# Ledger of designs, part 26: VH-VL binders against Protein LST7 (LST7)

Target 1, 242 residues: Protein LST7 (LST7), of Saccharomyces cerevisiae (p53237)
Amino acid sequence: MSSTVISLAHFCDKHGPRIISVTQSAEKGTLGEELLVPDYPTESYCESCLLQFPEESTRSMRCFIEDVPFITTQYSSIRYQLLNSIIKRAFSEETMIYDNMPFIFFDDLRGLNLVIGFKLYDENARGNERRYCFILTVDSRSHDDSMKMLSEHWNFIIGGFDKMIAYIKNIHKSEFLGKNKTVENNLETLNNNAFIGSYLRANKSKFGRNLVSLTDDKFLFVRIHKWNSFLLHTVMNENKLP
Short names: E, the ipSAE of ESMFold2; O, the ipSAE of OpenDDE; V2, 0.75 times the mean of E and O plus 0.25 times the DockQ between their complexes.

## First folded at step 8 (VH-VL; framework fv_anetumab)

Design d3 (from b1 with heavy chain Q99H; at its last look DockQ between E and O 0.54; V2 from the best seeds 0.71)
Fold by OpenDDE, look of step 8:
Structure d3 (fold): chain C 242 residues (1-242), chain A 119 residues (1-119), chain B 111 residues (1-111)
Amino acid sequence: as target 1 above (242 residues)
Amino acid sequence: QVELVQSGAEVKKPGESLKISCKGSGYSFTDYWIGWVRQAPGKGLEWMGIIYPGDSDTRYSPSFQGQVTISADKSISTAYLQWSSLKASDTAMYYCARHPYEFGWFDPWGQGTLVTVSS
Amino acid sequence: DIALTQPASVSGSPGQSITISCTGTSSDVGTYNYVSWYQQHPGKAPKLMIYEVSKRPSGVSNRFSGSKSGNTASLTISGLQAEDEADYYCSSYTDSDTLVVFGGGTKLTVL
């Protein structure tokens, strides 16, 4: 059975492309315990990479939709290396510089991937921007089946991601304006400017901020988990129908 | 201006230990990776490993894992490459260079440190 | 050892355009746009000329350009000058334990 997962990734100033969160589904009627404990070595993360839930001790989120468990973790317990490769490829593509422009790629090893990128202004980041992307990964060797699924659910999937991205952008804007009232009219302009080349410039020490900090929403990843779970459930259930 | 300045040339015998240095200036030393590259006489460039001075996170090439030690002292903006026991085959030019992220490009480069190991 | 393949040498006359190829695999050049090019004069440290396949650092001449097709990246030098005579190395990210790999280098001679 083709496994479908949704990932949130970002371009870390330290690490480059990194996974922030992965939402996965387990078999119906199970608890999905295998998804809670990764069987791979723990990689180092920095502050900007942090998946943060309201309870500090919580590193994963689980919910059930129609007896199907959905779990969000920092890392994937399934094909972790491939997922990292997918993310690295996604951020290497020039199309990622366009906000909300869907990008699709497929190969025999990495499956079918739908990527939607977005940027947030941050003066403490290299280039004054933080880059993120949502990635829908269909782990199937069948290009045709994967494309069919995407095509059948295209508006639903894209609409879902657009809503999430819009929400993140809006709350980020609010947080930014709250701190910098004098820059209210320039935020949109700043977000649209590609600071290409500034990454190579000598910068003073900058501190990384995670997405919760950037948005001032401690429940952000809970929301993302719920959204992703709903998207996955909808897409998976409709494909099982003869 | 961003600069990396390396320690001077070294002449050693097999079996001796060595530690060479790379000092960064003109940028936030803790926010960029430092990599080491080997170039044997008349040969190409070889990636050895990288370190993030901010937290001393270190990555090695499999070919150099266990053969050398990469370290950093962020208080003096200096990275180090160290051998416990040198071999004749370690004779080479060693460069340090700055990486923007874990697998980024190298810019700028240090001037290089020539290490000669002979009996 | 994982290495990128470069021609050992290329030559050109002043004013001509030359291209240096760098061939990898689907685990490096073929999948990722993390290719860089370095110029090295004799007795000098390498200098970054191109990064991320086609981007030029500040201060690098617009005579230098980069591209990629399939598993092969290319460095093109237009309007060849005597000062361009040097060794050129390509590099790429790899999805192996070797995060960065270099090509074998190409000696460019200006005739």
Scores: ipSAE 0.801, ipTM 0.894, lowest interface PAE 0.7, mean pLDDT 88
Fold by ESMFold2, look of step 8:
Parts: sequence; structure tokens; C-alpha cells
Structure d3 (fold): chain C 242 residues (1-242), chain A 119 residues (1-119), chain B 111 residues (1-111)
Amino acid sequence: as target 1 above (242 residues)
Amino acid sequence: QVELVQSGAEVKKPGESLKISCKGSGYSFTDYWIGWVRQAPGKGLEWMGIIYPGDSDTRYSPSFQGQVTISADKSISTAYLQWSSLKASDTAMYYCARHPYEFGWFDPWGQGTLVTVSS
Amino acid sequence: DIALTQPASVSGSPGQSITISCTGTSSDVGTYNYVSWYQQHPGKAPKLMIYEVSKRPSGVSNRFSGSKSGNTASLTISGLQAEDEADYYCSSYTDSDTLVVFGGGTKLTVL
């Protein structure tokens, strides 16, 4: 089992830090079925916290790259408590300022973690923003080995996260501008109505929103799964053991 | 202003039931957790549990699980702490407090409800 | 169970600075920046003074500041005033089902 995983997390208005997805690999030549989590409760998850694939019955996503299985789930059955601790620390770090600037933390229990935070505008969120991060975690290596791996792959990992974040921001921007173009196109009609204030007030109500909703892309988490799998596969290929 | 107002002091006998209340105003009651905190006479603060009134999601400290019931009625912006059978050791000041997410800070606090349980 | 350790009491004279410590473990204060501080005058409800280690809510005097080093968080009160005499509690998120724990409290006496 790989010591390296990629997580997507956010700071939920209700829950605080929550994992949205974790991408892991299994051994080459296996089907990785031990990492699939088909029977877990999602009843209590709020909309903003939920990993949402296009088919509602789908709880895990799997792909294969050169016979290595990569699985994405809402949480790891093996590492759930560890990863929850990691994101609670990550979102509490002073250097988490959501500007796409990476930062690192390490400790004996949580391993080495590379974090990039970003935010999306949403008037339905507290403070009109939803805050996210991608985290690369190396949880089974010594400090020296983890730092060596990170230093060897720094530009690749950061570039990969930056590309994912730019993609998400761009399709969110497109959805946002499309919605506002429609409102703007009808602004003269709305301005003649006595209830313009009620219209603007309705857009200020607070509730959770899924990334699928924010981007109007029902395949968003499939794309994230495939990109994270690509990043992990590339990093794994360049690590060799004597 | 954001405010939490609790029900008045209670004097009860062991074995009696009790339900105390905490009414929120000046903010969106369903968008924040309400937590309950116990302070025995001359003692420190103990977290008991929380509820999210918007969906009634409720969490208890292990020390209080099964000993109290936390509930809310969002239609009147009120949270409750309830005992089915009081004990003398339940004598304490009980505070409600709002916090922004599951484990966030507490602000504001209610004024407290003194519960006295004696024979 | 995670416990946060505070001194039972501290004292200072008006105009001095004092510091109240709150020592936890790597399961709480040592790892996370979810520490808050509360002031409680006798017979009154607690009042939030500091949240997320060092942030001050609106309406709290800038004489109150917070910091953290290792497993220990600190509340510092500068320019000590008689009105600062109260009990002070820290709290933190913990890696446990309890979620939040309080310190035992520190009685501040202004001499």
C-alpha cells in the first residue's frame, strides 16, 4: 500500500474542516478492492461536504494506470482518523491564507504534508467564500525520506495542484458569469420592480453548496479523481527502492 | 445584538425530570451550533454536547452520553437540555453558548440556569 | 481524556503584564491552533477574550493577547487593571470524541 495520498478538503460552515475526497493507490496487479468503500453512511453529510459522482449509487471511483489501481473515496477506511487530524491542523495553520501558495508541515504522527489552499466566491457561504485545499500526505516515511521525496517532486506536485485549482476556478468563474449575465441582461426589467431588495436578499441566504453545483459540472469529481491518480502515479514511478 | 437567554433557576428533587431552555436572538439560529456547558459549584467548565438546530444534528461528550438529552425547536429559536431523572450530583450552573462550527469557540454565552437538586 | 493544565492562580500589580499558561499535548494545543480564552467574573457567564490562539473579538481590549509555543498556549494581559481580576479558562479542540476541552481555570488576583 502506498504511503502517499492526495486529499481534497474544505472548511465547512457547519462542520469546520472536512475531507471531501481521498485518492489512494493499491499494489500493481491487484484490483484494489480493499480500498473501495461502497457501504458507508452519507445521510448526515451536508451538501458542501459530499463527494458526488454522476451516478448517486457510486461511492468510490477506480481507475488503472499501467496496472496500478487508484481509488477515490470520501474517506479512507484505514486512514480516516489520521486524515481528519491532518486537515484540522492544515486549516488552522497561520500560513493557510488561500492564495495558492504552498506550505508544508510535519510531525511524527501526521507525517509530511504539502498543502495548497484556494477559495471560491459564493454569496451563500459565510463571508461570501468557500475555502478548500489539496493536500499531499506522506504518512509512512521518516522525516528525512519524506523530505527527500518532496524535494525531488516539488515542482511537479505544485504544478499539478496549481493546474487543478486553475481548472476549478475557471469553470466556477464561467458558471458564475453565466448566472450573472442572465441577471444583468434582465436588470432594466428588475430595476422597475419595487422588490429589487428582496431579490438581492434572497441571493444572500446561507446554505451549503457542492463543488458540482458551484461549477455546474456533474463530472467534476471524476476529473479530480483522474488528475489526482495521474499525479500519484507519476510520483510513484520516480521513487525507487534498492 | 446577538443574545442567548436561558430559563430561570430550578429547584428539584432527585428522580424528577427537568427541561431547561436557551432562546437565541439577533442572528440566524439555524446556522450555528448551540453547546451546553456545566459548572458545578466552585468548579470549572465542562463541555456537555452540541446541537445544530437547522437539522438537529446532536453530539455528546462521552461523559454525558445517555445522561441528558439535547434538543431544539427551530420554529421558536430555542435549544433545550433535559434530564429524565435528576441526581443530586446534577446540581450545577448550566450555560448554553453558540459556536461557529463543531469545535469552534463559544460566543456568546447565555446567562446560565442554576439547577439545584436536593432532598 | 485530554486535559489542559493551567496554574491555579496568578497575581500581579496594576500596570504590570502577566501571563497565564495553558499546557496541553500533541493531541490538542501542540498540533492545532483552535485555542480560546474566557474571562469569568464571580457570578457571571464566561466571556470570550481570545480565539484561534491570538485573535481578539470585537470589543475586547488590545491589552489582551494570545500566543502559542509547542504544547503551551499563553494569555497575556498588559497594563493590568483591577477589573481584570477574574477566573480565566482556556479551551482547545482535541483529537477525541469530546471535541473541546477546558483548562481547570486560573484565578487572577490584582494586588
Scores: ipSAE 0.723, ipTM 0.867, lowest interface PAE 1.0, mean pLDDT 85
ESMFold2 (binder alone), look of step 8: mean pLDDT 92; pTM 0.940

Design d4 (at its last look DockQ between E and O 0.56; V2 from the best seeds 0.00; counts 0 for: pae E 2.02 > 2)
Fold by ESMFold2, look of step 8:
Structure d4 (fold): chain C 242 residues (1-242), chain A 120 residues (1-120), chain B 111 residues (1-111)
Amino acid sequence: as target 1 above (242 residues)
Amino acid sequence: QVELVQSGAEVKKPGESLKISCKGSGYSFTDYWIGWVRQAPGKGLEWMGIIYPGDSDTRYSPSFQGQVTISADKSISTAYLQWSSLKASDTAMYYCARQPYEFGYWFDPWGQGTLVTVSS
Amino acid sequence: DIALTQPASVSGSPGQSITISCTGTSSDVGTYNYVSWYQQHPGKAPKLMIYEVSKRPSGVSNRFSGSKSGNTASLTISGLQAEDEADYYCSSYTDSDTLVVFGGGTKLTVL
């Protein structure tokens, strides 16, 4: 299987760092069925942590690029412990300030990791913000080879992540601006009543929200799957883009 | 202000049951974990377990699994620590403390403590 | 090694600076920036002094500072005062299934 994967993770208000999705490749010419994990426990997953496809029964997504299968799942039975450790470290790094600036870290246990964090405003979140990151993981024992691969594809990977983050932020911003425009326009009349103003603040419950809900885009994770598959395929080829 | 207020000191005999309480105020009780910490006389701090009152999701330290029950009543913003049969070795100060996440991030605030004395 | 090791005691004179160490492993202190420090006076509940390695909650004196190097976190108290005499505990997230560990505690004596 591929030594390179792309993850999407967030900092859950209840659980702390949690993986939302993992995209990885299987061997060329196979169906990649060993990476499909359709039967895994979801009872402990909160709404904000869950990978959600348009059809609720769908737990995995697969596509093929030049006979290479690319699979996106929430859980990787092969790499779960590794990826879990990676996101816990990533979210604890001081350079994770959610300003779209990439950073890297490396160690012998967790490999080479390129991380970009971002935030979405949400009144239902603790601190009114939800924090996310995309991570490219090169799980290789050869540090020099991993750094060479990353150096050769640096601008491509960063540009790719930035485009997806910009998409997510833009459609969330559109929903947020519409929502807050309505609330903002009504605040003048509501703030003239201290009881109503207090009640407006009091009815902002805290609960987990899925990225699909935050963007109002039921195909969001399909788009992430296809984009991440494209990025991985390009990085894994020795031949660069045309 | 965010505050945790615990029930008063208890003097019990071995074999008796006990339930002590921790009432939270000044914050959304159901949105944070409540942890329990034991401190035996003259000893250090021992994490016992946590509960998320919003859904009663409960985790125990392996050392305390099966020895105590952690529960909560979210309608009155109160967490509980209870024993079905106390032992003399349960004599200790018990603190509740608020935790922001499932894993030990940091603890603030702490309750004032409940001294439990178990002797014949 | 999953335990957090602290010296049993440290001492200093008023006005001096002292440092209390908290040594873990690459499974906790060495990898994650989730270290906190607590002060406990006799008969009192612990009080959070430092979180996330080096951050002070509001109301905690800037005489208290935290840092980390390798597998060791440090609490430094400058300008020692008599009221700083207390027990100090570190705590850290761990990479194993254990969710929370505390150090064994350090008794600070102000001479």
Scores: ipSAE 0.549, ipTM 0.784, lowest interface PAE 2.0, mean pLDDT 83
Fold by OpenDDE, look of step 8:
Structure d4 (fold): chain C 242 residues (1-242), chain A 120 residues (1-120), chain B 111 residues (1-111)
Amino acid sequence: as target 1 above (242 residues)
Amino acid sequence: QVELVQSGAEVKKPGESLKISCKGSGYSFTDYWIGWVRQAPGKGLEWMGIIYPGDSDTRYSPSFQGQVTISADKSISTAYLQWSSLKASDTAMYYCARQPYEFGYWFDPWGQGTLVTVSS
Amino acid sequence: DIALTQPASVSGSPGQSITISCTGTSSDVGTYNYVSWYQQHPGKAPKLMIYEVSKRPSGVSNRFSGSKSGNTASLTISGLQAEDEADYYCSSYTDSDTLVVFGGGTKLTVL
């Protein structure tokens, strides 16, 4: 059975493409403890890269759906060492559209990947925008099987991501308007326009903002975890060949 | 104007230590990576490693890991490349260059280079 | 040492268009759009000419353009001028611990 994961990634002003969160499933009837603390090389994260849960000491979240454990962590599992390569490729694609237009790519090493990108306005970011994407990864060398699964659940998956993105955009808008009442009319335009500023220009020091800060929703990643878990569970259960 | 200025040419003997510098100006020094690139005489460019001066996060090429030390002093907007014990094979031009992202794989601008000559 | 493959030399007459190729693998040029090109005159530091396959920095002539197909990136110089005589290096991100790899360099001679 092909392993499927959902990731949230962003383009970090310091790092470039970086993973913020990964939601994975473990075997039914287990606790999935192996996914809670993945063995990964010590990587540096900045403020904008941080996965934040309401409890500051919490670095992962776990839930159970029909005795299947779902776990969200900041780091990819050792099972998915190529995930970083996937997100790098995703953000390197010139055809990446940040208006909820999905794009798909497949290779023998990285499996099937569905990517949906979106942007949030942030005056402290390069180009005044933060770039994000959700990625559904099917870790399988079988293109046919992966595509079949994706096709069978296409509307459900895309609808789920659209809902999440819409929610994030809405709460971000509310947060922004709360701080900047004078810019209300320009927010939609700013979010929709690919303002690709010069990344090579001399800029003053800016501080990074994470997604929780941008949305002023301390439970945002809890919600994302729940949504991802539900999506994964639905997709995985329906593909179980009798 | 964004500029990187490197320290002057060095003539050393094998076994000696050396620290060369790269000073940035015209931009926020802490918000961009600084990379080091080696070019042996008549040879191509070799990536050595990068450092983020804001927090001193450092990445090395496997070929240079343990062979050199990259560091930075953000208070004076300066990055360093250091050898504990030079070899004749370390004779080369060394460039520092600004890199926008850890995974932003271009350098702009470049320093003027520091020629290091190691001979007995 | 992992390096991108470039021709050792290319030549052209003033006004002509020339292309320099940079061939990598699926672990670098073939997968990612993180290819850059540098111009280096004798005794000078390299200068960024193209980044992310086809983007030009401010101040770089529009005579320089970049493209990629498969595992091969290309730098095209149109309207060749005497000042274009230099060494050109390509670079790319890699999936290895070596974040950046350079090509072997191409000597461009303007005849």
Scores: ipSAE 0.653, ipTM 0.845, lowest interface PAE 0.9, mean pLDDT 87
ESMFold2 (binder alone), look of step 8: mean pLDDT 92; pTM 0.944

Design d5 (from b1 with light chain L99P V100Y; at its last look DockQ between E and O 0.52; V2 from the best seeds 0.00; counts 0 for: pae E 2.1 > 2)
Fold by ESMFold2, look of step 8:
Structure d5 (fold): chain C 242 residues (1-242), chain A 119 residues (1-119), chain B 111 residues (1-111)
Amino acid sequence: as target 1 above (242 residues)
Amino acid sequence: QVELVQSGAEVKKPGESLKISCKGSGYSFTDYWIGWVRQAPGKGLEWMGIIYPGDSDTRYSPSFQGQVTISADKSISTAYLQWSSLKASDTAMYYCARQPYEFGWFDPWGQGTLVTVSS
Amino acid sequence: DIALTQPASVSGSPGQSITISCTGTSSDVGTYNYVSWYQQHPGKAPKLMIYEVSKRPSGVSNRFSGSKSGNTASLTISGLQAEDEADYYCSSYTDSDTPYVFGGGTKLTVL
């Protein structure tokens, strides 16, 4: 099993920090079935906290790169408590700016963590924004070994996260602009001030929204899975990168 | 203005039931946690538990699990703390307070409800 | 059963600076930045003074500041005034079965 994982997390209005997805690898030549999460209850998850694949019965995604399996799940039964501790620390760091500026932290319990935060506008969220981060976790016994790996792959990892974040922001912007144009058109046709007031209040109701809904892209988490698998595979092949 | 207004002081005998209330106004009541905090006479603050009125998700401190019931009626923006059988040791000031997320800070606080349990 | 340790009392003269400590463990104050501070005047409800270690809510004087070093969070009151005389409580997230805990409280006396 890989000592390096990529997580996507957000700061839920109700729960605080929550993991949305974790991507990890299994040993080359295996099917990685020990990492699959076949069945778990989702009734306690709010909409903004859920990992959603196009088929509603799907709880895990797997792909193979050069015979190495990569699996993405909502949580890891092997690393669940560790990853929860990591995100609670990550979102509490004062250097978390949500402006694509990376930061790192390390300790003996949580390993080395590279974090990039970002946010999306959402009128249904507290403060009109939803906050997210991608986290690369290196669970190495040595701070020096972890820092060496990170320094050798710094530009690649940061560039990879930046590209996925830019993709998410761009397709969210497209969905947002379409929604705002529709609302603007409806406002232009209204003749009653009381009706306008009621309509505007109703549109500001607060509730959780999934990234699939925010982007109108039912394949979003499949794309995230494939991109994170690519990033992990490249980092794991240190002899492929100088 | 965001306010939490609690029910008035109570004087009860051991073994009686009691339900005290906390009414929220000036904000979206269902979008924030309401926590309950006990303060015995001359003592410090003790976290009892929280509820999310939007879905009634309720969490208790282990020290208070099974001792009290926390509930809410979102139709009237009110949270409740209740006992089925009061003890003299339940004599205390009880505060409700709003939390922005599961383990966030408390702001604002209600004015408190003094509960006195004596024969 | 109190996980966060505060001194029982502190005192200072008007115009001085005073610091109230809140000592936890590496699994709470030492690791996380979810520390808050509350002021309670006699007969009144607590009031939030500091959240997330060092952040000040609107309406709280800039004489109040928060910091953390190792496993100890600190509330500092500069330019001490008579109105600052009150009880002060810290709180923190913990990795325990009780995810939220208050300190025992500190009585501040202005001499």
Scores: ipSAE 0.571, ipTM 0.804, lowest interface PAE 2.1, mean pLDDT 84
Fold by OpenDDE, look of step 8:
Structure d5 (fold): chain C 242 residues (1-242), chain A 119 residues (1-119), chain B 111 residues (1-111)
Amino acid sequence: as target 1 above (242 residues)
Amino acid sequence: QVELVQSGAEVKKPGESLKISCKGSGYSFTDYWIGWVRQAPGKGLEWMGIIYPGDSDTRYSPSFQGQVTISADKSISTAYLQWSSLKASDTAMYYCARQPYEFGWFDPWGQGTLVTVSS
Amino acid sequence: DIALTQPASVSGSPGQSITISCTGTSSDVGTYNYVSWYQQHPGKAPKLMIYEVSKRPSGVSNRFSGSKSGNTASLTISGLQAEDEADYYCSSYTDSDTPYVFGGGTKLTVL
């Protein structure tokens, strides 16, 4: 059975393309314990890369939908090396992912991937922007089967990601305006403009900010987890549309 | 202006230890990677490894893993390349260069340090 | 060792346009837009000329341009000048055990 996963990735000022979170499903009737204890190097993360849950000690989240476990973790284990490659490729296609248009690509090793990118303004970031993307990965060597699945659930998947991205943008805007009331009229313009090349000229120390900080929503990743779980469950169960 | 200044040329014998330096200026030293590149006489460029001075995160090429040590002292904006025991085959020009993110491009480059190892 | 393949040498007359190729695999040039080009004059340190396939750093002449097709990246130098005589190296990220690799270098001679 082809495994489907949803990832949130970003372009880190330190690391370049990096995974922030991965939501996976385990076998029905199990606890999915194998997904809770990933083998990954912790050195691959920085403040801006941080997956943060309300409880600081929590590094993963699990929920059950119809006896299927869904788990969100932050890790780049050997198993996810392919996923890392997918993310790197996704961010190499900047012209596509930042046009707010879905980008799809397939290869024999990495399977089918749907990428939706978005940007957030941040004056502390290189180029004054943070770049993110959601990625749906269907780990299957069958292009036809993967495309069929994607096509059957296209509106649901795209709609789901759009809603989540819109939510993130809105709460980020609120957080930004709370701090910078004088820039209210320019925020949308700033978010839509690419500051290409400005990061090469930066000579001052910049501090990385994670998404929780950028949005001032300590439950953001809980929300993302829940939505991703719901999305995966729906996509995996063709006959059980919510 | 962003600059990397490397230590002077070295003449050593096989078996001796060596530590060369690369000092950054004109930018936040802790926010960019520093890489080391080897160029043997008349040969091409070889990627050795990189370090992030902010937290000393280090990556090595498999060819150089265990052969050299890359380190940094962020208090003086300096990166280092070190050998415990030099070989004749270590004779080369060594460059340090700034990298904006992990495995990105290199800019700017240091002027290079020539290391000569001979009996 | 994984290396990008470059021609050993290319030549051109002043005013001409020349192209240097850099051929990799699907694990590097073919998949990722992380190709860079460096110019090195004799006895000097390399200088970044192109990054991310086609982007030019500040201060680099617009005579230098980069492109990619399949597994091959190309550096084009238009309006060739005597000062362009140098060694040129391509580089790329790779998803192999060696995450960063240089090409073998190309000697450009201006006739």
Scores: ipSAE 0.793, ipTM 0.895, lowest interface PAE 0.6, mean pLDDT 87
ESMFold2 (binder alone), look of step 8: mean pLDDT 92; pTM 0.934

